VHH binders against NADPH-dependent diflavin oxidoreductase 1 (ATR3). Designs and how they scored, part 24

Target 1, 247 residues: NADPH-dependent diflavin oxidoreductase 1 (ATR3), of Arabidopsis thaliana (Mouse-ear cress) (q6nps8r221to467)
Amino acid sequence: KPDCFLKMTRNEVLTKAESTKDVRHFEFQFVSSTIEYEVGDVVELLPSQNSSVVDAFIERCGLDPESFITVGPRETENSSFSEEMITQIPIKLKTFVELTMDVTSASPRRYFFEIMSFYATAEHEKERLQYFASPEGRDDLYNYNQKERRSILEVLEDFPSVQIPFDWLVQLVPPLKPRAFSISSSPLAHPAAVHLTVSIVSWITPYKRTRKGLCSSWLASLAPEQEVNIPVWFHKGSLPAPSQSLP
Key: E = the ipSAE of ESMFold2; O = the ipSAE of OpenDDE; V2 = 0.75 times the mean of E and O plus 0.25 times the DockQ between their complexes.

## First folded at step 16 (VHH; framework vhh_7nfr_2)

Design q3 (from p4 with E105S; at its last fold request DockQ between E and O 0.60; V2 from the best seeds 0.67)
Fold by ESMFold2, look of step 16:
Structure q3 (fold): chain B 247 residues (1-247), chain A 122 residues (1-122)
Amino acid sequence: as target 1 above (247 residues)
Amino acid sequence: QVQLQESGGGLVQPGGSLRLSCAASGFTFEDYAMHWVRQAPGEGREWVSDISYSGGSTYYADSVKGRFTIARDNVKNTLYLLMDSLKSDDTAVYYCAKEGDYWDSPYGFDSWGQGTQVTVSS
């Protein structure tokens, strides 16, 4: 369903070596059919999640990464031949998790904790999860989960007796979303290429955990020799809401 | 659709007080942390404060700690910023922001208001 694929051809650090900021210049070339774009257009890239973290999630949940599954779409409206075919085709479980389930950079909602409580076998874990799901525990849940920017995997690791069926995980784990960037290249000067200037964002949580933005840190980790094909979508005009850099 | 509307800004003298309000609609207000962010003339946006779902936990930037108080009313779906001992450096547009679930940036905001101007006469 992506408009095309891009392959990275350059990853250049723009900031000084001693700087606390990390800003990069990335260059990409089209892998398949070239898409015409204009100055000021936006490209959305689907980030790749760290394979070892995906493996840890699958192992933590007691799942077989090599098994094949068929999963319906999250919504019923976007009916097309290609999307129907995608949802009907068996897919390897690991591939499905890698592409569709954000296990590394999104926090679960309160209902996830409620469902976890039904599948906890250690009593102290069940009680804590019930507390988080209750009105009395609401602010403690915020401080534990959202304020610390905990991921799905981190939450599951804190409650080792919980074993949630995969069908629940598909429904409750936040979907992996593409991220939007302004294109910095001119198609007149570089008709076969797309260039991006990206700030690599990191921060420290109140309990001193270091966090990094998923897509920016993933792009920074890529090297051109890796030959990674990145699914992308092009949009006209204007970013919906650019990320504001906050210290 | 999510809507956030700030109000209560204005002109105030140094040492004065002001109360900002943010009316929220289009989402279940009590399920989300809420933030105040400000932008001084010619500068980037600065995080000011945030508040937990029920208001039991509050956090403040060092520049405003002890002078500002964040509060929320989950019955009226309204966020507040009570500003005391105002200084000229507090002059800015103040924005109400809704936190989402995705951490691509330090705060993960998915919605913003239009902002309300606060001007402190030096």
Scores: ipSAE 0.564, ipTM 0.817, lowest interface PAE 1.7, mean pLDDT 85
Fold by OpenDDE, fold request of step 19:
Structure q3 (fold): chain B 247 residues (1-247), chain A 122 residues (1-122)
Amino acid sequence: as target 1 above (247 residues)
Amino acid sequence: QVQLQESGGGLVQPGGSLRLSCAASGFTFEDYAMHWVRQAPGEGREWVSDISYSGGSTYYADSVKGRFTIARDNVKNTLYLLMDSLKSDDTAVYYCAKEGDYWDSPYGFDSWGQGTQVTVSS
């Protein structure tokens, strides 16, 4: 369960127009409850996925976005909904996918390909999937999947004969995770507000596909007028890992 | 808990060689691609090399291609970086990094070591 919800009140580009870098200043206000924090603390934001990608995923999987579902607890603790709420309260399938399943910015692991092979009806697809799932095919799987940063949707689209039941998809698809940022504001200077300085990340894959950081690009696309409520979690201390690496 | 520990860094003259090691624990080593990243003083972190699960595929930054060799021993849970023909520009802290499931950057890492210092100087 999120600590609280934020909404964006400012989206400002800090970099010069001629710069190849896109760094932005974001301001947020609390919309539910105010959480105490200090400068340098970490806030985790749950990003929103592109609706077109979610729709495409749902369609690819032969699912009804308007159907209501109830699901059991997932292994991942960081969901927008409490495990109890998910199990007891029916939600729309589309909403569930949007908030809990990363179909955009996570590459599936070997086991996903193994399961895909069981649900493939085309023999040539099945064989390829079995190869990827095999010890001898692991390195090729890396090149195909992780190196290219293929999403769940993209992988499924490459194997059109594969139809995986939704209950399996829920277990196999990486959960949507919040992304951590260092808070750049002080509550003393800016009460009931949170400021972030974020580098907007975009890169090109080996096959010349454009990839973007899910959360950074999503934040960049937001306008204050949209009044989007963002689930967030606060943590004391600094980010555990160094800044992101760039080529 | 995932742990990565780099070693093998030191001071070398230009043209010299070093071998870095990274001891991995807390996860199934062979199930993840591994990376080397370096950070020079005053510079951002730069990707150096990555290696696939069984070591069948390796990739290098242009700046180190032909000079560095990445390798792994899945039995020993160890990642290596063989560095030949070292240059002053190779001076940096070198980090071992574990591949993650998610990407928020060109190289999605979910774990880093403390790093080992490599200094190339006459």
Scores: ipSAE 0.857, ipTM 0.950, lowest interface PAE 0.5, mean pLDDT 92
ESMFold2 (binder alone), look of step 16: mean pLDDT 81; pTM 0.812
OpenDDE, look of step 16: ipSAE 0.694; ipTM 0.876
ESMFold2, fold request of step 19: ipSAE 0.485, 0.484, 0.524; ipTM 0.792, 0.789, 0.805
ESMFold2 (binder alone), fold request of step 19: mean pLDDT 81, 80, 80; pTM 0.811, 0.810, 0.810
OpenDDE, fold request of step 19: ipSAE 0.854, 0.850; ipTM 0.944, 0.943

Design q4 (from p4 with S54Y Y107S; at its last look DockQ between E and O 0.63; V2 from the best seeds 0.00; counts 0 for: pae E 2.1 > 2)
Fold by ESMFold2, look of step 16:
Structure q4 (fold): chain B 247 residues (1-247), chain A 122 residues (1-122)
Amino acid sequence: as target 1 above (247 residues)
Amino acid sequence: QVQLQESGGGLVQPGGSLRLSCAASGFTFEDYAMHWVRQAPGEGREWVSDISYYGGSTYYADSVKGRFTIARDNVKNTLYLLMDSLKSDDTAVYYCAKEGDYWDEPSGFDSWGQGTQVTVSS
């Protein structure tokens, strides 16, 4: 349950196009309700995953995006985006994946590779996955997976014979989490508005894969006229805010 | 609770050496890649080095390659950075960082130490 929704009203590139850095100024307005905040407070935004990437994941896993599912809680406590936050009301599988499963910006852990090995039908894939899951293969797993910033989808694409049941995918795919940003605006100067200054996370991996952070790149892709409603949560800042300078 | 405690910083002359340590607790140390990151006064954080789970692979920023060596001791749950041929440009607070699952930071860190100051002055 988000505190409220924001919609973007401005997306301004602050860095030159030829720069290796991409820094943006974003402005947002509250949708319907407002939350009182102070300069230096933190807002968490839940990013939207690219719908075509979610579709590719669902297709790769042989699932029906229009089917309805009900997911129950586990006995173990999970994060706020965990399976425990999913109601018992049936939802479409595609909607569940879009909202709760990070298929694009998180790397699978070793146990995922072990489970993949049980569902691989090509012997060379099974052997490679077993190696990655073994103590002997752990440094090679790091180089292949974490250092290359491979996503769940990318790993599944590298092992095409693997077909994991959805029950395992729900358990093992990292949850989609909101990202936190410091608020740069003052409600005195900008009533009912929230401003952020955001560096777009980007790097090149050792095997020359270009990677961008999920939330920062998603925000950069939004246009103000789209009027997308963004679920947000507000938190008090941990540091004293500087005095407002006279503009 | 994950705890990372850096030590071994100090004041050194250009060309000198330091050895940094990071004591880790609250997690299974050998299950995670570990990183060194530094921050000079008034500047953003700069990734320095990382090391794989058992230390079989190491990576370095170009600015420190050939001068710094990262190592880990999985029995003592300790990460090390041996810094040789130090330059004034190496002056910074050095942080130990634990690898995380999410990529919204470079290398996907989820836990940081409090840092240790390294000052290289002529």
Scores: ipSAE 0.491, ipTM 0.805, lowest interface PAE 2.1, mean pLDDT 83
Fold by OpenDDE, look of step 16:
Structure q4 (fold): chain B 247 residues (1-247), chain A 122 residues (1-122)
Amino acid sequence: as target 1 above (247 residues)
Amino acid sequence: QVQLQESGGGLVQPGGSLRLSCAASGFTFEDYAMHWVRQAPGEGREWVSDISYYGGSTYYADSVKGRFTIARDNVKNTLYLLMDSLKSDDTAVYYCAKEGDYWDEPSGFDSWGQGTQVTVSS
């Protein structure tokens, strides 16, 4: 359960137009309860996924976005819903996918490919998936999957004969995680506000695909006028120094 | 818990060589690609090299290509960086990093070592 909700009140680009980097200053205000924090504390934000990507995923998996589902407890630290809510209250499948399943920014692991192989109906796809799941194919899997930062959706699209039941997908798809940022504001200077200085993550893959960080790019795309409520968690401590995007 | 510990850094003259090591524990080493990242004084962190699960694929930044060699020993849970023909511009703290599952903030890595200092100076 989120500590509270924030809404963005400012989205300012700090870098020059000629810069290869996009660093932004974000300001947020508390929508619900105000949480006490100190300068340097960490706030985790749960990002929203692109609706079109979620829709594409749902469609690719042969699911009904409007169907209501109930799910059992999931062993994850990154659940966006309380266990009680997930177990007892029916939720639309689309909403569930949007809020809990990272179909955008997480690359599947070997086990995902192994499971895919069991649900492949095309022999050539099955063989390739088995290869990726094998020791012999692991390094090739790295090039195909991790280096290119392929999403769950992208991988599924590459293997059209694979149909995985939803109950398996819930277990296999990495959970949507909040992203941590250092708070750059002081509550003394800015009461009831949270400021973040965020470098927008972006890089080019070996096959010349542009990849972007889910949360930073999402934040960058937000306008204060949209009145988007963002679930957040506060933590004491600091983040390590930022690094360049992976090639 | 995941632990990464770098070693092998030091002071060398231009043209010299060093071998860095990174001892990994707390996770299945062979299930993750590993990276070297460095940070020079006053600069941001720069990706240097990465290696696939079993070492079949290696990648290098243009600045170190042909001079550095990344390797791993999955039996010893150790990552290596062989650095030849070192230049003054190679002076930095070198970090071992474990690749994460998410390409997200801040770097796509979910674990880092403390780093080892490499100084190239005459």
Scores: ipSAE 0.561, ipTM 0.829, lowest interface PAE 0.8, mean pLDDT 90
ESMFold2 (binder alone), look of step 16: mean pLDDT 81; pTM 0.816

Design q5 (from p4 with S54Y Y107E; at its last look DockQ between E and O 0.50; V2 from the best seeds 0.55)
Fold by ESMFold2, look of step 16:
Structure q5 (fold): chain B 247 residues (1-247), chain A 122 residues (1-122)
Amino acid sequence: as target 1 above (247 residues)
Amino acid sequence: QVQLQESGGGLVQPGGSLRLSCAASGFTFEDYAMHWVRQAPGEGREWVSDISYYGGSTYYADSVKGRFTIARDNVKNTLYLLMDSLKSDDTAVYYCAKEGDYWDEPEGFDSWGQGTQVTVSS
């Protein structure tokens, strides 16, 4: 499904050590096949989620990471089925979560909290979830969830009596999405290479929690010796605007 | 199609005031937190302020606290930024931005307006 794969060949810090910013120069080479691009085109990279966090999510949800699941079409009106989804190919649950479900860098929508309330068995948890799903609780939900940048896993950990079936989790957990970056290299000057200049996303929430961007911090953590193949997609110039998330 | 259109920018003296507006359409406005983000010439984007779904909570960057006020009108589907005590450092293009589910997207938001220029000149 990706256009190709890239391998990182250089990770260089550009900002001064005393700076509050962390800006990196990354260099990549194509793995196997190549894609033609122009200076200023956009590349989307699919980030890798921390495997231990994925394991914690699976364990929290009472799921078997080694079980196999079949991927059937979701009942959605606004998405087209692919042949891959139609074929119902078996896949390990852990692999499916790692590649398709953003458990680390997306906040759940209000409907997720409504569904959690149906599956809560502790009364204080059920009441709080019902409040968050209600009109009266909307601003408090923002402060708790979106403003604090709580991930799906963090929300589930706050409500330990909740046990949602995996079928619901697949529908409600935001999909893991590629992140877009402007290409800073010219293929004339650097044949078969892709260079990016990336600011490492970081911020401090109102309750003083440090949050880091999933893709930028993952890229910053890679060393060229690690031989990680990154799935990528190329697009013609200028970064695409963010679109609404799927429900 | 999500549409965000800013207005109300202009030239103002230091210490002056401006009111920015952002007309929103193409989505259920009250279902989303809204943000103001600014970009000075040749610089990166700087988050300025955000407001909860019904406006019960507001947040500000340290650089603007006490001088700027964010507000929203969910009947008119309009976001506002009331700017007082303006400084030369406030000169920038100001963007209205719609928050989505992915808090670490490269641009940080799922939709942007075209921006309105604010210039503070002595």
Scores: ipSAE 0.555, ipTM 0.830, lowest interface PAE 1.6, mean pLDDT 84
Fold by OpenDDE, look of step 16:
Structure q5 (fold): chain B 247 residues (1-247), chain A 122 residues (1-122)
Amino acid sequence: as target 1 above (247 residues)
Amino acid sequence: QVQLQESGGGLVQPGGSLRLSCAASGFTFEDYAMHWVRQAPGEGREWVSDISYYGGSTYYADSVKGRFTIARDNVKNTLYLLMDSLKSDDTAVYYCAKEGDYWDEPEGFDSWGQGTQVTVSS
């Protein structure tokens, strides 16, 4: 359960137009309850996924976005829903995917490919998946999957004969996780507000794909006028400085 | 918990060589690609190199390509960086980093060591 909800009140670019980096100043206000924090504390934000990507995932998996589901507890980090709520209250499948399953920014692990191989109907796909899941193919899997930062959706799209039951997908797909940021504001100077200085994550893969951080790019795309409520968690501590480049 | 500990840094003259090591624990080492990242004084962190699970694939920043070699020993849970033909511009704190599953947690890495200082000076 989130500690509270924030809404963005400012989205300001701090870097110059000629800079290769995009660093932004974000301001948020509390919309539910005010949480006490100190300068340097960490706030975790649960990002929203692109609805088109979620829709594509649901369609690729042969699911009905409007169906209602009830799922058992799963070990997830900082889910937007309590385990009890997920277990007891039916939820729309699309909403469930949006809020709990990272189909956008998480690359599947080896085990995902192994399970895919069991649900592949095309022999050549099955063999390829088995290869990726094997020790012999693991380094190739790195190049294909991890190095390119392929999403769950992208991987599934590359193997069209694979149909994994939803109950397996719920277990296999990495959970949507909040992203942590250091708070750059003081509550003394800015009552009932939270400021973040965020470097927008973006890099080019070996195959010349542009990848972007889910949360940072999502935040960058937000406008204060949208009145988006963001679930957040507060923690004591600090984050290491961000890197200038990504592999 | 994940632990990464770098060692092997020091002071060397230009043209010299160093071998960095990173001892890993708290996770299945062979299940993750590993990276070296460095940070020079007054600069941001720069990606240096990465290596796949069993070492079959390695990648290098252009600035170190041909001079540095990344390697790993999965039996010893250790990551290495062989640095040859060192230049003054290579002066930095070198960090061992574990690749994460998410694109932006943080910057694609979910764990870092404390770093080891490499100083290249005459």
Scores: ipSAE 0.589, ipTM 0.837, lowest interface PAE 0.8, mean pLDDT 90
ESMFold2 (binder alone), look of step 16: mean pLDDT 81; pTM 0.815

## First folded at step 18 (VHH; framework vhh_7nfr_2)

Design r1 (from q3 with S54Y; at its last look DockQ between E and O 0.64; V2 from the best seeds 0.63)
Fold by ESMFold2, look of step 18:
Structure r1 (fold): chain B 247 residues (1-247), chain A 122 residues (1-122)
Amino acid sequence: as target 1 above (247 residues)
Amino acid sequence: QVQLQESGGGLVQPGGSLRLSCAASGFTFEDYAMHWVRQAPGEGREWVSDISYYGGSTYYADSVKGRFTIARDNVKNTLYLLMDSLKSDDTAVYYCAKEGDYWDSPYGFDSWGQGTQVTVSS
């Protein structure tokens, strides 16, 4: 439940043509209603994941992207509540994955590897996953997984015999979360706008893989003529952590 | 709730040594890689070093390789940075940082300590 939506109105490269760095100036306008903010406040934007990668994840897991799932209420043990009307709205599986599950940029935790081992049918995969989940294998797991910045999809592709039920995937795949940026505009100078200065995050892992930050690279890919409404949340700058836009 | 508390900073002469400590609580320390990050006066943050869950792998920024050693004690839930051959360029606030899972930056941190000041001057 975002505070509002923003639409990009400008995407300008600030770095010199010969630079290896990519720093952008982005301008946004409010779509329907405005939110008051102060200089130095933070905006969180929910990034969009690449649809082809989401499709690959769904296919890899043997799931039907057009099937429907329901958002169920958490079971309540206390009997002080009467049975009030609880709305359960069905949603397509693909839409749920796109909006809630980070299959592209977050790394799985050790417990994911343990659960994978129970659902592996190839013995060599099961043994390797058990090793990664064991105390003896934890440093090797770090080098394989977190240090290489592997995504959920990349790990699943390395272990093709593994078929995890969707309810486990929902519990264990890191949630897609908004990313925070310092607002570079003053609402006094630009009362209907939000400006960001963003370094497009790119790096090389120890095994020489090029990685890009999900949100910054997605923002760089947007054109102002596209009508993309971005869900956003505003926060006070002195309360949240440092911004992601530092070069 | 995650808590990280750095200590061991201070004033030291060029060529001197310091040992920084970071006491960790509020999470299962051995389940996370740990990092040191520093910020010099008027500059942005600079990643210094990281260490795997049990210490079998360590990594260092080029600026500190051969001079700094990262270590951890999973019994005491403590991260260390042993700094030798200190130079004026090492003057900074040093932060202990806990590994995260989201790779929006090259180093991906969940939590940070309040920092400890290291000053290298004559």
Scores: ipSAE 0.573, ipTM 0.839, lowest interface PAE 1.6, mean pLDDT 83
Fold by OpenDDE, look of step 18:
Structure r1 (fold): chain B 247 residues (1-247), chain A 122 residues (1-122)
Amino acid sequence: as target 1 above (247 residues)
Amino acid sequence: QVQLQESGGGLVQPGGSLRLSCAASGFTFEDYAMHWVRQAPGEGREWVSDISYYGGSTYYADSVKGRFTIARDNVKNTLYLLMDSLKSDDTAVYYCAKEGDYWDSPYGFDSWGQGTQVTVSS
């Protein structure tokens, strides 16, 4: 369960127009309850996925977005819904996918390919999937899947004969996780507000595909006027500095 | 708990060689691609090299290509960086990094060690 919800009140670009980097200043206000924090603390935000991608995923998997489902408890504590809510209250399939299944940014694991091979009806696809799942093919899988940062949807699109039951998909698809950011504001200076300084992540893959960080790009796309409620979690401590330099 | 421990750094003259090691524990080593990154004084971290699960694919930054070799021993759960023809510009703290499951950045690191200092000086 989220600690609280935030709403964006400011989206400001800090970098010059000529810069290759996009760094932004975000301001949020508390919508529900105010959480105490300090400068340097970490806030985790649950991003929204592109609706078109989610729709495409649902369609690709032959599912009904308007159907109601009940799902058993997940091991993840960072869900927008409590485990009890997920297990006891029917939820629309589309909503479930949107909030719990990362079909847009996370690359599938090796095991996903293994399971895919069992549900492939085209022999050539089955063989390829078995290859990827094998020790012999693992390094090739790295190039195909990891280096290109292929999403679950993209992988499924590459293997059209594969039809995986939804109950398996729920287990196989990486869960949608909140993304952590260092808080750049002080509640003393800005009461009832949270500020973030975020570098908008974008890069080019070996096959010249543009990839973007899910949360940073999503935040960048938000306008305060939309009044989007963002589920968040607060943690003490600081984030380690990621490697941002490219060769 | 994921643990990465770098070793093998030190002082070396230009043109010299070093071999860095990274001992990994707390996860199935062969299930993850591994990376080396470095941070020079006053500069940001830069990616150096990565290696696939079984070492079949390796990649290098242009600045180290032809001079550095990344390798791994999955039996020993150890990542290596062979550094030849070292230059002053190679002076940095070198970090072993584990690739994660989520790609919020170009390299998707979810863990790295404390680093080992490499100093190239005459």
Scores: ipSAE 0.685, ipTM 0.862, lowest interface PAE 0.7, mean pLDDT 91
ESMFold2 (binder alone), look of step 18: mean pLDDT 82; pTM 0.824

